# Designs tried in a protein design chat: VH-VL binders against q8ixk2r445to577. Part 365

Target 1, 133 residues: q8ixk2r445to577
Amino acid sequence: FFGMLQNKGLTDYCFDYNPPDENQIVGHQVILYLCHGMGQNQFFEYTSQKEIRYNTHQPEGCIAVEAGMDTLIMHLCEETAPENQKFILQEDGSLFHEQSKKCVQAARKESSDSFVPLLRDCTNSDHQKWFFK
Short names: E, the ipSAE of ESMFold2; O, the ipSAE of OpenDDE; V2, 0.75 times the mean of E and O plus 0.25 times the DockQ between their complexes.

## First folded at step 20 (VH-VL)

Design mm2 (framework fv_recaticimab; at its last look DockQ between E and O 0.93; V2 from the best seeds 0.74)
Fold by OpenDDE, look of step 20:
Structure mm2 (fold): chain C 133 residues (1-133), chain A 119 residues (1-119), chain B 112 residues (1-112)
Amino acid sequence: as target 1 above (133 residues)
Amino acid sequence: QVQLVQSGAEVKKPGASVKVSCKASGYTFTDYYMHWVRQAPGQGLEWMGYIKPTSGYTKYHQNFQDRVTMTRDTSISTAYMELSRLRSDDTAVYYCARSKHYGSGFDYWGQGTTVTVSS
Amino acid sequence: DIVMSQSPSSLSASVGDRVTITCKSSQSLLYSSNNKNYLAWYQQKPGKSPKLLIYWASTRESGVPDRFSGSGSGTDFTLTISSLQPEDFATYYCQQYWSFLTFGQGTKLEIK
């Protein structure tokens, strides 16, 4: 799967990554932004290694969840995907993080008009459903 | 065995374009980035850019962004680098080289293609 | 762009000598999550393509003799040839692949 990763519940919002420094792409939070299909900030790949890869940079970035966190942070991909970078995109559209055993949910950023994907207990909410477009 | 075989030497006039090919074999073409690096006579190595064969996504060094085009044909495991508006200082040996997605250096290189630009 | 600076640009040595080449990066190449340095060393002989010697700053590529070693972390890196052999006279390049790719200017190792 490749392209914009769009949320079902939060209509017209997609995974978005725009690091402030293109020479330092790791360590920043993946956010949600209106799907626009322009540029490279919204193009992701779900790989056979269960990675959500941000493949517009080299080395490529992979979304990870750091210990104790519920946010999605960009790390570098590795030859062997680390446990904190493994996701399962289920047939029902849920995006399951294996290590935390939580699901990725579109949520409003605290004290902001912005949105972010957060790890939450898995539900049947459309805000936890994702699809590539 | 892994091999990258490049096209032959080119002689071009200023203002012309050159397209160098790099045929990969011995590995899954789409599993690696293909980079292009050039080396002017007596000079160092200069990274020009890369192409991701799976998607065709390219990233060029800013020094070449407006003149270089990298493409690939996955059906024949071949990468191409086209440099336009050639000038004398483009005279160099041009190499293709592969790297892994996560980065681990260039473990295999083409034999190089000499491009000479002269009036 | 990350700038890679090698030192020296050239040096002369004899067979059997211990040779050290330094590479400095304008920013850290160390990735905290995996504790790896995104730095490679290459050897290039005249008329030949570069050959990968070291990656991750200190890991020898397969087939590379033990006399080659890489060390360093962050912004300072070193390639060492413990006992120079006749076939080691060449130009050496460091390369970062932390943010896209850039090469050092090279170090030409000549026979004294």
Scores: ipSAE 0.597, ipTM 0.872, lowest interface PAE 1.1, mean pLDDT 94
Fold by ESMFold2, look of step 20:
Structure mm2 (fold): chain C 133 residues (1-133), chain A 119 residues (1-119), chain B 112 residues (1-112)
Amino acid sequence: as target 1 above (133 residues)
Amino acid sequence: QVQLVQSGAEVKKPGASVKVSCKASGYTFTDYYMHWVRQAPGQGLEWMGYIKPTSGYTKYHQNFQDRVTMTRDTSISTAYMELSRLRSDDTAVYYCARSKHYGSGFDYWGQGTTVTVSS
Amino acid sequence: DIVMSQSPSSLSASVGDRVTITCKSSQSLLYSSNNKNYLAWYQQKPGKSPKLLIYWASTRESGVPDRFSGSGSGTDFTLTISSLQPEDFATYYCQQYWSFLTFGQGTKLEIK
């Protein structure tokens, strides 16, 4: 799959990545932003290696969750996908992080009017349902 | 056996355009990014940009942004680089070279295409 | 752009000499998560395409003689030829692939 990764419950919000320095894409948090399809910040690829790739950069970025954390952070993709970069996009739309055994949920960022994807215990909430468009 | 075979030499006048092809064989074309690199006579290597073959997404170095177009045809495993509004200082050898999505050196290069721009 | 600066721009050496070429990056090329430096070295002989020698700063490409070695980390890198051979006449380039790509300006090696 390739395109904009949209949330069902938080309507019209998509995964977005806009690092302040194109020469340092590592270590910043993935956010949710109104879906627009402009500027290449909202295009991701879901791969057979269970990666969510940000591929408007070389090397490509791969979304990861570091041990003990709940935030989705940009790492570099590797030849073999590290365990913390593996997600399963299930047929019901849930986005499951294998290493932590948690699901990606649209949430409000603490002390902000911004939204971010965060890991939470898996539920049937529409805020945990994702699809490409 | 991996091979990148480029189109033949070109002679152009200032203001014209040139389109160079790079045909890949011996590997899955869509598994690798294709880059273009040029080298003026007696000068070093200058990276021009790349194309991702699956999506067609391109990134150009700022020095070429307004004049270069990179494309590909996945059905014949071929990448293209077109440079417009040619000047005499665009006289160079133009190379294609491949890399992996996770970052790698350029392990295979095309043989180069000489483009000469003169009145 | 990440700027790559090579030194020297040219040198002459005799067969059997130990040769070192340095490359400095304007930004660190070390990725702490995998401990790799995103730096490559190439050899280019007159009239030929460049040939990959070293990647990840110190890993030799298949078929490259063991007299070629790469070292360094972060911003400072070295290519060493331990015993220069007549076929090593060439220009050598470093290249970063940490963010897009930049080549060094090249080092021309003449055999005397």
Scores: ipSAE 0.752, ipTM 0.899, lowest interface PAE 1.0, mean pLDDT 93
ESMFold2 (binder alone), look of step 20: mean pLDDT 93; pTM 0.941

Design mm4 (framework fv_recaticimab; at its last look DockQ between E and O 0.87; V2 from the best seeds 0.78)
Fold by OpenDDE, look of step 20:
Structure mm4 (fold): chain C 133 residues (1-133), chain A 119 residues (1-119), chain B 112 residues (1-112)
Amino acid sequence: as target 1 above (133 residues)
Amino acid sequence: QVQLVQSGAEVKKPGASVKVSCKASGYTFTDYYMHWVRQAPGQGLEWMGWIKPTSGYTKYHQNFQDRVTMTRDTSISTAYMELSRLRSDDTAVYYCARSKHYGSGFDYWGQGTTVTVSS
Amino acid sequence: DIVMSQSPSSLSASVGDRVTITCKSSQSLLYSSNNKNYLAWYQQKPGKSPKLLIYWASTRESGVPDRFSGSGSGTDFTLTISSLQPEDFATYYCQQYWSYLTFGQGTKLEIK
């Protein structure tokens, strides 16, 4: 699966990554932004390795969850996907992070009008449902 | 064994276009990025861009962004690089080379395609 | 773009010599998460395609003689040929693959 990763509950919002420096794509937070279907910022791939790749860059970026965090941070993909980069995109649309055993939820950023994907306890909320478009 | 076999030498006039092919064999074509690198006579290696064969997504070096088009035909494991509006300084050997999505260098290269641009 | 700068641009040496080529990157190629440097070295002989020698700054590609070694981290890297052999006279390139791809300008190793 590849393309825009769109949230069901937060209508018309997609995974979005726009690092401030194209030569330094790691270490920044993945956010949610209105799905626009253009450019590189909203193109992701879910792989058989259980990675969510940002493959508009070489080497490819892979979304990771750092220890103690609930945010999605861009790392580099590796030959063997590290545990903190493994996700399961379930049939029901839930995006499950294996290591934390939490689900990715569309949420409002603190003190902001912006939105971000955050790890939360898994529920049946549409805000935890995702699909590629 | 892994092989990248490129099309033959090209002679072009300024303003023309050239399309070089690179046929891959001995491995799963879609598992690797395909890069294009050129080398002018007596000069160094210059990365032109890459294509991800699965999606066809491309990234070009800014120096070629408006003139280069990289494509692939997965059914025949072949990558293509087309360079338009050729000029004399485009005279070079053009290489295709594969890499993994996570890096680790270009472990296999095509034999190179000489493109000569002259009036 | 990340700029790769090799030194020297050319050098002459004799068979049996220890040869060192340096490569500097305009920014760090070290990934803290895996502690790997996204740097490769290539050898190219006249009329031939480049050949991968070293990747991750210090890992030899299969089939590469152990007289070739890579070292360094961050922004400073070195390719060393411990005892130069006749077949080692060639041009060598460093390459970063931290962000897209860029090559050093090359180092031509000639016979003295």
Scores: ipSAE 0.871, ipTM 0.936, lowest interface PAE 0.6, mean pLDDT 96
Fold by ESMFold2, look of step 20:
Structure mm4 (fold): chain C 133 residues (1-133), chain A 119 residues (1-119), chain B 112 residues (1-112)
Amino acid sequence: as target 1 above (133 residues)
Amino acid sequence: QVQLVQSGAEVKKPGASVKVSCKASGYTFTDYYMHWVRQAPGQGLEWMGWIKPTSGYTKYHQNFQDRVTMTRDTSISTAYMELSRLRSDDTAVYYCARSKHYGSGFDYWGQGTTVTVSS
Amino acid sequence: DIVMSQSPSSLSASVGDRVTITCKSSQSLLYSSNNKNYLAWYQQKPGKSPKLLIYWASTRESGVPDRFSGSGSGTDFTLTISSLQPEDFATYYCQQYWSYLTFGQGTKLEIK
């Protein structure tokens, strides 16, 4: 799969990544932003290695969750996907983080009107459902 | 055997455009990024940009951003680089080279295409 | 851009000599999460395409003779040729592939 990764419950919001320094793409948080398809900051690829790849940089970025954290952070992709970079996009649209055994949920950032993807206990909420467009 | 075979030498006038092709064989074309690198006579190597063949997404070095277009045709495993508004300092050998998505050295290069820009 | 500076710009040596070429980057190329340095070395002979020698700073590409070795980490890297052969006289480039792809200015290795 390749395209914009959209949330079902938070209508018209997509994964978005635009690091402030093009030479330091590692370590910043993935956000949710209105789907626009303009520019390429909203284009991601889901691979057979269970990676969510950000294709606007070489080497490519791969979304990861660091131990004990609930935020989705950009790491560099590797030849074999590390365990903390493995996500299962299930048939029902849930996005399961294999190492933590939690699901990706669209959430409001505390004290903000911004939205971010966060790991939460898996539920059947539409805010935990994702699809490529 | 992996091969990258480029189109032949070109002579151009200032203000014209050139489009160089790079045909890949011996590997799965869409598994690798394709890069373009040029080398002016007697000078070092200058990276111009890359294309990801699966998506067609590109990234260009800022020095070329407004003049370069990189494309590909996955059905014939071929990448293209077009440079417009040529000037005499664009005279160089232009190479294609591949890399893995996770970052790697350029393990295979095309033979190079000489582009000469002169009045 | 990450600037790559090579030293020396040119070097004259004899067959059988041990040669070292250095490369310094303006930023660290070490990614702490995987402990790899995003640095490659290339050989280029006149009229030919560059040939990959070393990647990840110290990993020899398949088919490259063991007299070629790479070392260093972070910002300082070296390419060593332990016993020069006649076919080793060429220009050598380092390259970072951390972000953007920049090359060193080259080191021309000439026969003395």
Scores: ipSAE 0.640, ipTM 0.872, lowest interface PAE 1.6, mean pLDDT 92
ESMFold2 (binder alone), look of step 20: mean pLDDT 92; pTM 0.944

Design mm5 (framework fv_recaticimab; at its last look DockQ between E and O 0.85; V2 from the best seeds 0.82)
Fold by OpenDDE, look of step 20:
Structure mm5 (fold): chain C 133 residues (1-133), chain A 119 residues (1-119), chain B 112 residues (1-112)
Amino acid sequence: as target 1 above (133 residues)
Amino acid sequence: QVQLVQSGAEVKKPGASVKVSCKASGYTFTDYYMHWVRQAPGQGLEWMGYIKPTSGYTKYHQNFQDRVTMTRDTSISTAYMELSRLRSDDTAVYYCARSKHYGSGFDYWGQGTTVTVSS
Amino acid sequence: DIVMSQSPSSLSASVGDRVTITCKSSQSLLYSKNNKDYLAWYQQKPGKSPKLLIYWASTRESGVPDRFSGSGSGTDFTLTISSLQPEDFATYYCQQYWSYLTFGQGTKLEIK
């Protein structure tokens, strides 16, 4: 699966990554932004290795969750996907992070009008359901 | 064994276009990126861009972005690089080379295709 | 773009010599999460395609003789040939693959 990763509950919002420096794509937080289908910022791939790749850059970036964090941070993909980069995109649309055993939820960023994907306890909320478009 | 076999030498006039092919064998074509690198006579290696065979997504170096088009035919494991509006300084050997999505360099290269641009 | 600068551009040496080529990157190529440097070295002989020698700054590609070694981290890297052999006279390139691809300008190793 590849393309825009769109949230069901937060309508018309997609995974978005726009690093301030294209020569330094790691270490920044993945956010949610209105789905526009333009450019490379919203193009992701879910792989058979359970990675969510930001594959408009070389080497490819892979979304990871750092220890103690609930945010999605861009790391580089590796030959063997590290545990903190493994996600399961379930049939029901839930995006499950294996290591934390939490689900990715579209959430409002504190003190802002922005939205971000955050790890939360898994529920049946549409805000935890995602699909590629 | 892994092989990248490129098309033969080309002689073009300024303003023309050239399309070089690179046929991959011995591995799963879609598992690797295909890059294009050129080398002018007596000069160094210059990265032109890459194509991701699965999606066809391309990224070009800014120096070529408006003139180069990279494509692939997954059914025959072949990558193509087309360079348009050729000029004399495009005279070079053009290489295809594969890489993994996570890096680790270009482990296999095509034999190179000489493109000569002259009036 | 990340700029790769090699030194020297050319050098002459004799068989048996120890040869060192330096490559500097305009920014760090070290990834803190895996502690790898996204740097490769290539050898190219006249009329031939480049050949991968070293990747991750210090890992030899399969089939590469032990006399070739890569070292360094961050922004400074070196390729060393411990005892130069006749077949080692060629042009060598460093390459970063931290962000897309950039090659050094090359180092031509000639027979003295």
Scores: ipSAE 0.872, ipTM 0.936, lowest interface PAE 0.6, mean pLDDT 96
Fold by ESMFold2, look of step 20:
Structure mm5 (fold): chain C 133 residues (1-133), chain A 119 residues (1-119), chain B 112 residues (1-112)
Amino acid sequence: as target 1 above (133 residues)
Amino acid sequence: QVQLVQSGAEVKKPGASVKVSCKASGYTFTDYYMHWVRQAPGQGLEWMGYIKPTSGYTKYHQNFQDRVTMTRDTSISTAYMELSRLRSDDTAVYYCARSKHYGSGFDYWGQGTTVTVSS
Amino acid sequence: DIVMSQSPSSLSASVGDRVTITCKSSQSLLYSKNNKDYLAWYQQKPGKSPKLLIYWASTRESGVPDRFSGSGSGTDFTLTISSLQPEDFATYYCQQYWSYLTFGQGTKLEIK
């Protein structure tokens, strides 16, 4: 799949990546932002290696979750996808992180009106359902 | 076997444009980024930019941003680089070269295309 | 841009010599998450396309003779040719691929 990765429960919100320096993309968090389709901030590729790739840089970025953390952050893609970069987009729309055994959920950032994707225990919540537009 | 075969030499006047082709064979064209690199006589290698063949997304080095256009035709596994408003200091050999999405050295290069700009 | 500086600019040597070419980057090329340096070396003979010798700073490309070796990490890198052969007289380039790409200015290796 390629496109904007939208949340079912938090309508019209998409994965978005806007690093402060376009030439240094590693180590920043992925956010949720209103889907707009402009530029390249909201276009991601889901691959047969179970990666979620950010293609606006070379080398390409791959979304990861470090052990013990719940935030989605940008790493560089590898020849063989590391375990912390593997996600399963299931038929029911859940986005499962294999290493942690948790699901990606749209969540409100603490004490704000901003939203971010976070790992949470898997449920049937629509906030844990995702699809490519 | 992997091959990158470029179009033939060009002689141009200042102000003109040139379009160089790079035909790939022996591998899945869309699995690799295609880069363009030039080399002026007696000078080093200068990276110009790349194209991702699946999406057509391009990134150009700032020195070329306003004059270069990179395209591809996936049906014939061919990448193109067009440089406009040519100047005498654009005289160079222009190479295509491939890399993997995760970053890699350029394992295969085209044979080079000599572009000469003179009045 | 990440600036890549090579030393020396040119070097004269005899067949059988051991030669060393250095390359410095303006910032670290080491990615701590995979412990790899995003650095390559190329050989270019007159009138020919560059040829990849080494990637990830020290991994030899398939078909490259074992007299070529790469070493170093972070900002300082070295290409070594252990016993120079007549076919090794060429220009050598380092290249970073940590963030986009830049090449060093090259090192010409000439026969003495």
Scores: ipSAE 0.751, ipTM 0.897, lowest interface PAE 0.9, mean pLDDT 93
ESMFold2 (binder alone), look of step 20: mean pLDDT 92; pTM 0.940

Design mm6 (framework fv_recaticimab; at its last look DockQ between E and O 0.75; V2 from the best seeds 0.00; counts 0 for: pae E 2.002 > 2)
Fold by OpenDDE, look of step 20:
Structure mm6 (fold): chain C 133 residues (1-133), chain A 119 residues (1-119), chain B 112 residues (1-112)
Amino acid sequence: as target 1 above (133 residues)
Amino acid sequence: QVQLVQSGAEVKKPGASVKVSCKASGYTFTDYYMHWVRQAPGQGLEWMGYIKPTSGYTKYHQNFQDRVTMTRDTSISTAYMELSRLRSDDTAVYYCARSKHYGAGFDYWGQGTTVTVSS
Amino acid sequence: DIVMSQSPSSLSASVGDRVTITCKSSQSLLYSSNNKNYLAWYQQKPGKSPKLLIYWASTRESGVPDRFSGSGSGTDFTLTISSLQPEDFATYYCQQYWSYLTFGQGTKLEIK
């Protein structure tokens, strides 16, 4: 699966990554932005290694969840995917983070008009449903 | 054994285009990024860009972005690099090179294709 | 772009010599999560394609003699040839692959 990773509940919002420095793609938070299908910022791939890969950069980035955090942060992909980079995109559209045993939910960023994907307890909310488009 | 075999030398006039081919064998073509690197006479190595063979996604160095086109034909495990609007300073040996997984160096290179641009 | 700067641009040495080539990057090539440096070294002989010597800053490519070693971390890297052999006279390049690809300008190792 690849392309825009769009949220079902938060209509027309997609995973978006736009690091401030193109030469330093790691360490920044993945956000949600209106799906526009332009550029490289919204192109992701769900791989057989259970990675959500940002594969428009070399080396490729992989979304990770750092210890104690509920945000999605860009790391580099590794030959052996670390545990904090493993996700399961379920048939029902839920995106399950294996290590935390939480689901990725579209949420409003605190004190902002922006949105971000956050780890939350898994529910049947459409805000936790994702699909590639 | 892994091999990258490039097309033969080219002589072009300024303003023309050149398309170099790189046929891969000995490995799964789609599993590795293919890069293009050129080297002007007596100069260093210059990275031009890469193609991801599975998707055909390309990334070009900004110095070539408006003139270079990288493509691939997965059915024959061949990568192509086309450089347009050639000028004299495009005279160089052009290499295709396979990068290791996760980009850890170029472990296999083509033999190089000499492109000469002269009026 | 990440700028790679090698030093020296050229040097002369004799067979048996210990040779050191330095490469500096304009930004760190160290990934803290895996503690790897995204740096490679290549050897190129006249009329030939480059040959990968070292990757991850210090890992020798298969078939590369153990007289070649890479060291360094962050922004400063070194390629060392412990005892120069006749076949080692060539041009050497460092390469970062932290963000796309950039080569150093090269170091030509000539026979004294």
Scores: ipSAE 0.838, ipTM 0.927, lowest interface PAE 0.6, mean pLDDT 95
Fold by ESMFold2, look of step 20:
Structure mm6 (fold): chain C 133 residues (1-133), chain A 119 residues (1-119), chain B 112 residues (1-112)
Amino acid sequence: as target 1 above (133 residues)
Amino acid sequence: QVQLVQSGAEVKKPGASVKVSCKASGYTFTDYYMHWVRQAPGQGLEWMGYIKPTSGYTKYHQNFQDRVTMTRDTSISTAYMELSRLRSDDTAVYYCARSKHYGAGFDYWGQGTTVTVSS
Amino acid sequence: DIVMSQSPSSLSASVGDRVTITCKSSQSLLYSSNNKNYLAWYQQKPGKSPKLLIYWASTRESGVPDRFSGSGSGTDFTLTISSLQPEDFATYYCQQYWSYLTFGQGTKLEIK
């Protein structure tokens, strides 16, 4: 799959990645932003290795969650996807992080009016449902 | 066996454009990025940019971003590089080279296409 | 851009010599998460395309003779040819691929 990765519950919000230094893409948090489809900050690829790739950089970025954390952070992709970079996009739209056994949820950033994807216990909430457009 | 076969030599006048092709065989064209690298006579290698064949997304080095266009046709496994508003210092050999999504350098290169820009 | 500087620009050597070529990057090429250095070495003979020798700073590409080795980490890297052969006289380039790509200016290795 290629495209904008949209949230069902937080209507018209998409995964977005806009690192402050385009030559240093690792280590920054993925956010949610109003879907606009302009530029390449909202285009991701879901791969057969269960990666969510930011592929407008070479080498490519892959979304990861570091041990003990709940935030989605950009790492570099590997030949074989590391466990912390594996997400299962299920038929019901849930986005399951294999290593942590948690689901990706659209959430309000603490003490902010901004939104981010975070790992949470899996539920049937529409805020945990994602689809490509 | 992997092969990258480029189009033949070109002679151009200043102000013209050139379009170089790179036909890939022996691998799945869409699994690899295609890069373009040029080399002026007696000089080193200069990275120009890449295209991702699946999406058509391109990234150009800032020195070329206003003059270069990279495209591809996945039905014939061919990448293209077009350089416009040519000047004499664009005289060089132009190479295509492939890479994986995770990096690891350029394992296969085209044979090179000589572009000569002269009055 | 990440600047890649090679040293020396040129050298002369005899068959059987041990030679070293150095490459310095303007920033670290080491990715701590996978402990790999995003650095490659190429050989280019006149009129021919470059040939990949080494990637990940020290991993030899398939079919490359054992006399070629890469070492270093972070910002300082070395290509070593342990016993120079007649076919090794060429120009050698380092390349970073940590963020996009840049090449060193090249090191021409000539016969004494």
Scores: ipSAE 0.579, ipTM 0.866, lowest interface PAE 2.0, mean pLDDT 92
ESMFold2 (binder alone), look of step 20: mean pLDDT 93; pTM 0.938

